# VHH binders against Shikimate dehydrogenase (NADP(+)) (aroE), part 3

Target 1, 275 residues: Shikimate dehydrogenase (NADP(+)) (aroE), of Thermodesulfovibrio yellowstonii (b5yj55)
Amino acid sequence: MITGKTKIIGIFGDPIEHTLSPLIHNEAFSYLGLDYCYVAFNVKKDKLKEAVEAIRALNIRGVNITVPHKETVIQYIDELSDEVKNIGAVNTILNNEGILKGFNTDVNGFILSLKDEGISMKNKNFLILGAGGAAKAIVYGILKEGGKVYIYNRTPSNALAIKEKFKKFGFIEIVEMDKSVTEKIDVIVNATSLGLKKDDPMPLNPELIKPEHVYCDIVYPETPLMREAERIGCKVVGGIGMLLWQAAFAFKIWTEVEAPIEIMKKTLNKLLTKD

## First folded at step 1 (VHH)

Design b12 (framework vhh_ozoralizumab_d1)
Fold by ESMFold2-Fast, scan of step 1:
Structure b12 (fold): chain B 275 residues (1-275), chain A 120 residues (1-120)
Amino acid sequence: as target 1 above (275 residues)
Amino acid sequence: EVQLVESGGGLVQPGGSLRLSCAASGFTFSRYWMYWVRQAPGKGLEWVSEINSGGSSTKYPDSVKGRFTISRDNAKNTLYLQMNSLRPEDTAVYYCATDWGDYEYYFDYRGQGTLVTVSS
């Protein structure tokens, strides 16, 4: 029941209509008896400043930030966590008495998504496709866990910028997209938005994927390349796990209460059940 | 709706110059990194130049370094590419593009392109 005392939490993105975040957070609030309501807001690129100011004006408790705002939102935030300063991307904002603080829960979301599936990162070779906000969080998380990063991006200077930024945290090298690129790789990660649109090309030629690879994708619920990796015999980790764990960490930031992980999992399973 | 409209392409002789323009609308142009990418006949997309939101930082691959200059006019929402000392291998369709962070592997919101032909 939403009343005049209910605290509002939101998500800013474009597109936003198909986000699963409101359903998992609202069920968690209901389960724990927390008087919060999570709402999705479609925020166009040219309206982000006004949307961020609305957090203060409407006394919104906090928001998630998603594509395409994770990097551009930083200029409107008062305080940044250390991981945000290192990564350069925000996915979670907390409003503490009018002071907006930015966090990045994608780091631990990615790490726990893999650990929950039994995948260790230490001394493993990761091929990262992409150089955006999600890629920065993923690269940072892998390096901090002792993994090795090989990065490919269509714009080589974006990959170089990530290498220069993160080389102090561990092993990172830029690779060319050729027939041998996956030969030394243990885990392939699509950190691009390829697969969100029906006409998107695949982020990697499926012929480069072998059954011994683990294939990870930040896109959910399922992409054509995820289906190909499964057909090839790979262990596949989709974006749903990362969605779950980043949401659990954001939940704690806003509410100061541990997220009900089992309830969030049940809610996601219901949302993915068709027919 | 994000719109990018390229112009300024055409036929030019080797050693000549062209200035490409890209008119941007539907987003706060002054806050986004912008790129020029090209596709030569029978080849994939090749990154040509990039510029940060404020115009203070630019990067180029060795193939065009010293010959091409990217610039922007944030007041006019326009991106430019000055192309000097053109070579036959510069023949391509040139696209204006921007990245939305998580889209950096694929240039999202790229325009229709403008054809540059370098030939006698």
Scores: ipSAE 0.000, ipTM 0.161, lowest interface PAE 13.4, mean pLDDT 84

Design b13 (framework vhh_ozoralizumab_d1)
Fold by ESMFold2-Fast, scan of step 1:
Structure b13 (fold): chain B 275 residues (1-275), chain A 122 residues (1-122)
Amino acid sequence: as target 1 above (275 residues)
Amino acid sequence: EVQLVESGGGLVQPGGSLRLSCAASGFTFSSYGMYWVRQAPGKGLEWVSEISYSGSNTKYPDSVKGRFTISRDNAKNTLYLQMNSLRPEDTAVYYCARPTYYYDSSGYLDYRGQGTLVTVSS
């Protein structure tokens, strides 16, 4: 039931209409008896400042921030977590009595998505495909856990920018895409945005993937390369885990209550796949 | 541009059958797994069926298993949902859906069909 006492949590993005975040969070609120409602707001680029001020004006408890606002929103926020300062992107805002604090829950979302599947990161070699916002959070998370990063991007200057930004946190090297690039790799991570490149070549030649590799993709529910990795015999970790765990951390930030992970999983499975 | 156009909905009596179609354009249809999802009045979205890109693998929730059959014709870029033994609780707007191919912390599906209304009533 939504009443005059219900606290509002939102998500700002464009496009936004098909977001799954309201489904995940509202079912969790209902399960725990928390008087919150999660709503989606389509916010155009030229309205972001006004939307952020509306968090204070409407006493909204907090919001998720998604494409295309994760970087541009930073200028409108009062306090930033260390992760945000290091990565340069926000996906979660908390309103504490008019003081807006920015967080990035994608870092721990990625880390826990792998740990939940039994994948250790310390001293493991990761090949990261891509150099966008998701790649920055993933690279930072891997280095924080003591993993080693090898990064490839079609635009070398973008890979170089990531290396320069994150080399102070651990081992990171740029690689060339050749026949041997995956030989020393334990985990391959596709951090590209294939929804914008669905008609482009795959981010990696499937012939470079072997059964002993773990293949991770931030995209869900399924990509052509995920299917090929599964056919080859790899353990495949899709983007559902990262989506789930980043939501769980955001939930804790807003409510100060641990997220009901199994209820959130069940909600996603009802829409995307059966368990 | 991606376009999904659903058709075949209408009024049908309990126990009746209906076949939905979805005409796909603007992308390589044969490269994507596809879904049917529905939204009943006053309810949230519910997954109805899933089919692999080749058509060799299909999945259903218990609520429709044995009654609904998803299929596809890759030569015609068309997705189908055969609905048998329809019940009043199957009343909903039905959408065909194409999965998204990029991560976003909001998590969203790329489905742009207008939907087709199925009403199961006497």
Scores: ipSAE 0.000, ipTM 0.209, lowest interface PAE 11.2, mean pLDDT 84

Design c01 (framework vhh_7uia_1)
Fold by ESMFold2-Fast, scan of step 1:
Structure c01 (fold): chain B 275 residues (1-275), chain A 121 residues (1-121)
Amino acid sequence: as target 1 above (275 residues)
Amino acid sequence: QLQLVETGGGLVKPGGSLRLSCVVSGFTFSSYAMAWVRQAPGKELEWVSSISSSGSYTYYEDSVKGRFTISTDNAKNTLYLQMSSLKPEDTAVYYCAKDSGEWDLYYFDYWGQGTQVTVSS
């Protein structure tokens, strides 16, 4: 029941109508008896400043930030976590008595999504496909955990930008796409949007994937390359795990209560069996 | 508001030189990688060159290596493309572009309006 006492949490993005976050968080609030309500807000690029000020004006407890605002929002936030300072992207804001604090829960979301599947990162070789905001969080997380990064992007300048930012944190090298690129790789990560649109090309030639590889994809619910990796015999980790764990960390930031991860997971699974 | 404004285009003879400039406003210039992208008449967009946020890395399309130089002046919030030994094949509209930092396949989220470069006798 929503009352005058209910605390509001939101998400800012564009487009936003298909976000799964309200359903996941609201079910978690209901399960734990927490008086919060999570709502989605479509925020156009030219309205972000006003939307951020509305967090203070409306006394909103906090918000998630998604595409296309994760970098642009930083200029409107009072305090930033170390992860945000290092990555340059925010996905979570906490309003603490009018002081806005920015976090990036995608880092720990990625780390925990692999650990939950029994995959260690220390001294493992990762091939990262892509060089956008998700790739920055993923690369930082891998290096922080002692993993080694090999990065490929169709536009090499974007991969160079990531290497320049993160080389101080650990091993990172840029690779070219050739027949041997996966030979020394333990884990392949698709950090591109390939697989979201009907008829998207695969982000990697399946002939380069072997059963001993772990295949990870940030796209959800399932991409053609994920299906192909599974057919080949790989351990496959989809974007659902990262979505789940980043939500769990954001939940704790806003509520100061541990997220009911199994309830969140059950809710997400129900959503994926419809539409 | 984010703005990228290109200048320096024009008509040059083969073998000539031009310097393109892109003045940037509305974001911290040194926080993002920057690029030059061109489009010749009736052709697709072609990436030409990029520079990292620190300026430590520069990358060039094979056809322009040794002829073009990308650089930045952080004090002036300006991106440059020094073009030498120009060929008729370099005729195109040249766009300044900012890296988006987003996980989309295409990582440039803000573009200028472009400046026309014509190489002809």
Scores: ipSAE 0.000, ipTM 0.135, lowest interface PAE 14.6, mean pLDDT 83

Design c02 (framework vhh_7uia_1)
Fold by ESMFold2-Fast, scan of step 1:
Structure c02 (fold): chain B 275 residues (1-275), chain A 123 residues (1-123)
Amino acid sequence: as target 1 above (275 residues)
Amino acid sequence: QLQLVETGGGLVKPGGSLRLSCVVSGFTFSRYAMAWVRQAPGKELEWVSSISGSGGSTYYEDSVKGRFTISTDNAKNTLYLQMSSLKPEDTAVYYCAKEGYYDSSGYYEFDYWGQGTQVTVSS
């Protein structure tokens, strides 16, 4: 029941119609009896400043920020968390009495998605495929946990930009895609959008994957390469875990209450599989 | 064989026009939103324009609105950026990029880029 007392949480993005966040968060609010409502707002790039000011004007409790606004929104926020200062992207804003604070829950979302599967990062070698915004959060998270990063991107200047930005936090090297690139790797992470469509090329030749590797993909619910890695005998971690845990951290930022992980997980699985 | 090839850049005088083209191969073009992104010397990447996979929706950065037009030709798997009334501030390397899904985490961004084409606006 939406009343005059209900606190509003939103998500800003463009396009926004396919976002799973409203259903995940609203089910969690309902389960815990919290008087919040999560709504999606399509915000075009030329309206981002006005949308951010509307957070204050409408007394919205907070918002998620998604593509294409994660970097551009920073200029409109009053305070930034250390993760945001280090990676240069915001996915979560908290409105505390008109003071807007920006967070990036993707970092801890990635970290916890691996820890929840029993995968430690300290002193392990990660091959990161991609150099976009997701790759920045993932690289930062791995380095923060004491992991070592090897990064490949088709556009080498993007990989170089990530290396220069994050080399102060730990071991990061740029690699070329060759037959030996995975030999010293413990965990392979696809941080590209490759695998979303049937016609997409695989982000890595499956012949480079061995059963000893852990294969991670930010794409969900399943990609052809995830399926192939599972056939080879790898431990596979899909993008649903990162989606779940970033949402759980955002939930706690807005509500100050621990997220009901089991309920959020069941809701995500139902939305993606129609179970 | 995923490939994005940008062409059409060059040296142009202020007030001039250029049309950039991006030929896409290796994926079904019309199923993905496409974007033009630029990087001026010594500056960070700046989004310029986007078009939906259907071609029905277009978006522009404020500084280029009314001067630039994004379009697609699905039969040729080609993305275009028609640039008019060019200013020295438009000098940049222009990249064609594939956009991904949008969700609460922002997992999907411009994960696949072309090699870029240089646009220089000087008198």
Scores: ipSAE 0.005, ipTM 0.210, lowest interface PAE 11.3, mean pLDDT 84

Design c03 (framework vhh_7uia_1)
Fold by ESMFold2-Fast, scan of step 1:
Structure c03 (fold): chain B 275 residues (1-275), chain A 122 residues (1-122)
Amino acid sequence: as target 1 above (275 residues)
Amino acid sequence: QLQLVETGGGLVKPGGSLRLSCVVSGFTFSDYYMAWVRQAPGKELEWVSSISSSGSTIYYEDSVKGRFTISTDNAKNTLYLQMSSLKPEDTAVYYCARTYYKVYSGDSFDYWGQGTQVTVSS
């Protein structure tokens, strides 16, 4: 029950109608008896500044930021976390008495999605497919945990930009797509949007995947390459984990209470089975 | 009323074994991670092991890997810690704890038991 005492949390994006974040967070608030309400707001590119000022004006507790605003929102925020300063993207804003603080929970979301599956990053070799915003957060997270990054992108200049940005944090090298590219790799990560559409090409030739590899995909619920990796005998980590753990960290930032991740998982699974 | 009750502690010689049990009431495991944490005299709390509500995700502190086994019996609403190859440094009060996800610190616990003493000495 929403009342005059209920604290508002939102999400800014465009398009926004398909976001699962309100369902996940509102169920968590209900489960814990927290007086919060999570609401989606469609915010066009030319209205982002006004929407950010509305956080202060309406005394909104905080918001998630999604496509296409993650980079452009930075200019309107008062304080930035180290993750945001290093990757150049925000997915979470906290309003602390009119001071807006920007965070990126995708970094810790990725880290914990792997740790929750028993996968350690220190001294392990990661092949990262892609060079977009997700790839930046993932690369930063791996390097911070002492992992080694090998990056491939169809457009080499985009991979080079990531290497130059993050080489100060640890081992990162650009690779070419050849028969040996996966031979020294422990974990393969698809950080592209490939697999979301039926006609998408696979981000990697399945012949390069061996049972010893761990295959990780940021896309959810399941991609063709995830199915192929499972058929080959790999341990497969899907994008649902990253989605849930980034939400759990954002929840903690706004509420200062630990997120009920098991309840969030159950909610998402129930929605995906259309029950 | 929510309650966690630990049993099974005692005095044991080095190399020995003990099985700790934690009976919970007022909630079910299906909604929580369950954890074992310990505190030696004059030292801070140390996380030992965690198990997810499904039982599929299990974590151990490095010093106990291969020696301790965490498990649940959801029908009995009971958490277990099977301890083998016990060492003097395992001497501590062992607590059963509830949290919403994997344990990294005591701040992650929202409900604690009374504790059970484990003493490993010759």
Scores: ipSAE 0.000, ipTM 0.130, lowest interface PAE 17.7, mean pLDDT 84

Design c04 (framework vhh_7uia_1)
Fold by ESMFold2-Fast, scan of step 1:
Structure c04 (fold): chain B 275 residues (1-275), chain A 123 residues (1-123)
Amino acid sequence: as target 1 above (275 residues)
Amino acid sequence: QLQLVETGGGLVKPGGSLRLSCVVSGFTFSSYAMAWVRQAPGKELEWVSSISGSGGRTYYEDSVKGRFTISTDNAKNTLYLQMSSLKPEDTAVYYCAKEYTVRYGSGSYFDYWGQGTQVTVSS
């Protein structure tokens, strides 16, 4: 029940219609008996400054930031986490008595999704498929944890841009796709959108995958390559973990209470499997 | 091999029109949301417009709404941006991009884009 005492959390984006964040967070608030409400706001590019000032003016507890605002919003925030300073993108803002603090919980969301499955990153070789926005957060997270990055992208200039941005944080090398590319790899990460649609090409030839590899995919709930990796005998980590853990970190930032991951996961699975 | 190739940019006077094309190969074009993204000199990437894989839903940044039209020709694996009533502030390199936001709640959003096509609006 929403009352005059309910604290508001939001998400700013455009378009915003398909966001799952309100459903995940509101069920978590309900489960724990926390008097918060999470709402979506469609915020156009030319209204972002006003929307950010509304966080202070309306005493909103905090917001998630999504496309197209993640980079542009930085200029309107008072304090930035180290992740934000290094990645150049914000996905979470906390209003602490009028002082706005920016965070990027996607980095730690990825890290903890692997750690929760017992996968260590230090001195491990990661093959990253893709060079988009998700790849930047993932690459930074791996390097931060002492992992080594090998990156492949069909558009080589995008891979080069990531290498130049992040080479100061650790080992990163651009690779060509050949029959030996996975021989030195411990963990394969699909950071592309391939697998969202039934007839998508696979981001990697399954013949390059061995049972000893860990296969990770940012796509959820399941991709054809995830199914092939499981058939081969790999440990498989899907994108649901990253989505849930980034939400859990944001939840804790706003509420100072540990997020109920299992309830969040149950809620998301129910929504994805309805019909 | 996956490729996105943009064409159709050029120099045009304010109030003029251009049609940008993006030829896509290497994936099932009609299965993905596609976007036009632009970058003006010294500025960040700005989302301009998106179209659903089915072509049934279109979305526009407010500053271009009513002036730009996004469309697809699935038989030709081609994404279009029809631009009219062009303004100097539309001057940018325009990229077509495959969008991955649909299944990721919070995250960064464009994967695979082309090399871009320059649009310059001046007299």
Scores: ipSAE 0.000, ipTM 0.123, lowest interface PAE 14.5, mean pLDDT 82

Design c05 (framework vhh_7uia_1)
Fold by ESMFold2-Fast, scan of step 1:
Order: C-alpha cells, then sequence, then structure tokens
Structure c05 (fold): chain B 275 residues (1-275), chain A 120 residues (1-120)
C-alpha cells in the first residue's frame, strides 16, 4: 500500500521496460515492512539533467542509473565515491537532504557474485570481452582484488582507453582474438550485451573454452555460450548473481538496512522459472 | 587526517557494565553507517553491532542482543556501545569501524581498538 508517507526509489534508463530491479526491491521492501516503493522511469538522453533535478525537487530517496546514462549522469551529481572517480560510471545515486552522491555497486556486485561461487580473484588471469560501462566496473574490481586482466573488444580504441585508464591499478593487456587467446586464462567474462538477442553471434568461439575455465557472463538469465560452457564442463557464473549483489549494495545505501538476500534470490528464481 | 579513537574499555567483573565511545574525525559522520567489531586473542574478527547513518536502525549479533546498545551523537561525531550483563566470553579488543557500502559488512576505516577484559 502506497501512501503519502511512502518514500520513492527509482531507476533511470532507456529502454527500461524489461528491468527486473523494481520486482527485486519491492519484494524486499514488502518482506522487511519498509515503506518504500521502487519505480522505473524511461529517461531519454536529452532529459537526463531534468530527471536528476527531479530527485531533489520530488525528494526521491535515490535512484539506480542504467544504460545509456551511467557516464553522462556524473556531471549532474554533487559528490562521487572513489569507485566512481576511478571508473567514470555511476549506477546508484543517494539523495541525502538535497546533496546527491554517486556510487558504483556493480564493482562489488561482480566481486561478490564470484566470491559467492567460491571463485578467488587474486593472481588469476581474466579474459574480459567488452569495453563498455560494465566492463570498466568489472576490470576495476578485478584489479583491486589482485587479478590480472586481458581485454578484447571489437573496437580496439575502446579497449585501449580502458587499458590507459586502469593500468595504474594493476596488470591489464589488450589481446587479439586468435586460437590461443584462452590458453593462459582462468576466468572468461562476457561483459558485452551479446546473448540478449536470439540472433546474436556468440561473444567467443566455444572451441576456445576448456573444462578448466570458469565462464562468467553479465547477461541473464542464460545465453547460448553459457549453455555451451556448461556442456564443456566449466563452472558457469551467470549475470543474475551480479544483478542480485549490486542490488543488495544499492538497497543498503538507500535504506541503511542489510538486504534480505534470501528473499531477493527467491524473487529472481520465481521471475526466471517458466510457468 | 581520518581518525577513529576508541575509549571506555577496561577490566570488569562478570555481570558488570562498560560504555565504549568512539570519537570520529575527518569525515561527515551522518553520511555513514558505523559498527563495533571485536577480536578475542587467537580468534577471528567478530561483528558485534551496527547503526545506520541516520541513527534510526540498529543491528546486533545474536549473542549480544538485549545486553548491548549501540547509539550515536551526530553533533559530537561520537559512536557509543553500552554493554551490560558482561560475560567472560565478551573479553576482546573492541574496534570502531566505518561501514563500507558492502553487504558483507566490510569496513573502510578502523580505530586502534580498546581492550575489554571480563574476569573475576
Amino acid sequence: as target 1 above (275 residues)
Amino acid sequence: QLQLVETGGGLVKPGGSLRLSCVVSGFTFSNYAMAWVRQAPGKELEWVSSISSSGSTTYYEDSVKGRFTISTDNAKNTLYLQMSSLKPEDTAVYYCAKVRYEYTSGFDYWGQGTQVTVSS
């Protein structure tokens, strides 16, 4: 029950219709008896500034930021966390009495999604496919945990930009996509949107995957390459874990309450199982 | 320039009470959740209690519920832990910590600690 006392949390993106964030957060609020409501707002690129000002004007508690706004939103925020300053992308804004603070919970979301599956990052070799906003958060997280990054992107200049930005934090090298690219890799991470559409090419040739590899994908619920990696005998970590853990961190930022991980997992399982 | 200074520890008999204080400097206290964590000799670090940045929500480890009370004075940038009905098993170094924005109760800045000894 929404009343005049209910605090609003939102998400800004375009397109936004298919986001699972409202379902995850609203079930968590209901479970804990918290008087919050999470709503999705489709925000076009030319309306982002006005949408951010509406956070203050409407006394919205905070918002998630998703594609395509994660980088462009930074200029409209008052204070930035260290992760945001280093990455250059925001996925979470907190409104503290009119002062907007930006965070990136994708970093710890990725780290915990691997740790929750028993995967250590220190001194491990990661192959990162992609060079977008998600890739920046993932690369930063891996380097901070002492992992080594090998990055591939179809547009080489984007991979080079990431290497230049993050080389001060640890080992990062650009690789070519050839038959030996995975030979010294421990974990393969698809940080591209490939797999969201039925006709998408696979982000990597399955012949390059061995049972000893861990395959990680930011796309959910399941991609063709995730199925192939499982068939090959790999440990597979899907994007649902990153979605869960980044949401848990954002929940705590807005509510100051620990997220009910068990209920969030149960909610995601219900949404992703076929009736 | 960031500093957390714990005080109030000492030797106390079982069933006794102590109040720990943590004075925070170098950051805006009201923007962060704060915690008390403890470590007994030869044992792992144990989270004891947390308080939200607004001071309105508190959390406790099961073994201390009903015996310990966490509170803040934002105007004085001070965190408190009121401990009652103390047991020998509460003997530990108690640390004040700024909570990171992490579900696993990770901590950003740590104090030097204050020793609590519960012994007859």
Scores: ipSAE 0.000, ipTM 0.124, lowest interface PAE 15.2, mean pLDDT 84

Design c06 (framework vhh_7uia_1)
Fold by ESMFold2-Fast, scan of step 1:
Structure c06 (fold): chain B 275 residues (1-275), chain A 121 residues (1-121)
Amino acid sequence: as target 1 above (275 residues)
Amino acid sequence: QLQLVETGGGLVKPGGSLRLSCVVSGFTFSSYAMAWVRQAPGKELEWVSSISGSGDYTYYEDSVKGRFTISTDNAKNTLYLQMSSLKPEDTAVYYCAKDYSGYDLWYFDYWGQGTQVTVSS
């Protein structure tokens, strides 16, 4: 039941019709008896400034920011979290008495997705495949938790750029793809888009994966390499976990209440018709 | 209904130039971040360049900075990649990629047949 007392949370993106966020968040609000309503707003690129000012004007509690606005929105926000300053993208805004603060919950989404599976990051060796935007958030998160990063990207200059940016936060080393690259690794993370297209090559030769490795993939619902890692006997952490935990962290930012993660997870699994 | 069609590839000598085009149909082009990705024979996919849906932000792989320019023409629903000072290492199939619009992560979906760029003497 929506009343004059209900607080509004939104998401700004374009297109927005396929977003899973309203269903996940509204089910969580209903489950906890919280008087919030999450709504999607299609915000065209030339209307982003007006939409951000509407957060203040309409007294909206906060919003998620999704494509194509995650970088552009930064200029319209009053305060930025450290992860936003370091990554360069916002996915969550909190309105606190007219002061807008920007966050990036993808960092904590990755961290919590591993912690939820019982995987500690401190002093563990991570092999990160890729050097794009997702890789930056993941590398930052691992270093923040005291993990060690070994990064591979086909274009070494992209890996070097990440190393130079993030070396102040912890251990990061560039590796070459050879027969022994995974021997010292605890966790393998695919932070590339490989697996989204049917004909994509695997981001790593499966012969380099051993049952003792944890395999993590940002792509969801399932990639060919995730299936192969599972067949080999690895613990596999899929991209759905990161999606789920970034939503849970945003929920806590707006409501100051812990998200009911299992309810959100069940809702997401139902929406994706996953077994 | 949704379709991405890449054109403009071909054989060019080192130091030459090409302009790749991606014509988009079935969705509102200006609503998406768009990217170019490439795949050299027998190698993995490599991100080349991205442009925000606003057109205000452009990003490039370090190896192509200063040589390639990404742009959009919203009236024509077309994404471009202007390539100059081409090197043999730029030889690849180039794909137009659309942002993943249905979920809240900032990586890209891609689809299209691709266009072959070959740089050799």
Scores: ipSAE 0.000, ipTM 0.135, lowest interface PAE 14.6, mean pLDDT 82

Design c07 (framework vhh_7uia_1)
Fold by ESMFold2-Fast, scan of step 1:
Structure c07 (fold): chain B 275 residues (1-275), chain A 121 residues (1-121)
Amino acid sequence: as target 1 above (275 residues)
Amino acid sequence: QLQLVETGGGLVKPGGSLRLSCVVSGFTFSDYAMAWVRQAPGKELEWVSSISWSGGSTYYEDSVKGRFTISTDNAKNTLYLQMSSLKPEDTAVYYCARLGYSYGYDAFDIWGQGTQVTVSS
């Protein structure tokens, strides 16, 4: 039961109606008997400053930050973790007695989603499709684990910005979309929003995918390209794993207790089997 | 109390076989990916093999592919490493490890005490 003693955690994004985070976190709070409530807030671009100030004004314990606010929010935060300083994106804010601290648990989410599937990153070649906030966290995580990054983005200036920012951490090169782009790739990662809408084009021609490739997608629950990769015989890692592990790390930041991973997994399975 | 206990190490001749076992307690085994990691005398830690939390995917370091097999028994909370065609280069302390959850980018967050494997004629 929600009472005057319940601590509030939120998520800021636009759009926000498709988020699974409230269900995952609220079931975890219920399971552990923690007096918290997780609520989604649709926050438009021109209202972000006011929303962040409301964290202090309303004594909200913390929030997740999602699209399109992950970079813009940084200017309104008091302290940043080292990964945020390196990436330039925040997905988690902790309010500690009015001092706001920013974190990026998407890095942990991506790394652990691959490790949970037994996939090592060291010396493997990754093709990253996209250059947004999620792509920055993914690229940083791969380089820190000793992987090699090949990046493609329709807007080349965004890919160049990522290369210049992260080249000090490891191997990163910009590629053009041609008939041979996947020939030396071990893992293909869709880090774009393509697949969220029914009529979205595929981020990659399926003819470039071979059974030996691992295909990863940040979009969930499933995309047309994920289905094609599965049909071809690839190991497929969907965005649900990244969602699970980034949520587990954020949970620990806000509550200071370990997330109940099995309960979070069971909650996600129920959501995916009910339409 | 989180604990991993390795057994099954010992002295074997080149070409021999051993099965290592790791019993876990204090956490739900099927919630985590698990790995075997080894350290030879005077050398760095080397990842050997991993198995996904679902048990559906296994991965191996190139030098052990075709010789080692990783598996789990969820009912017994036990991780196994079946080693065959052992070589002197396989001589090391073998650790079972849980893949990182609470320690940022660290690959392994909980380790066992290790079991010694010596391959010598």
Scores: ipSAE 0.000, ipTM 0.225, lowest interface PAE 13.0, mean pLDDT 84

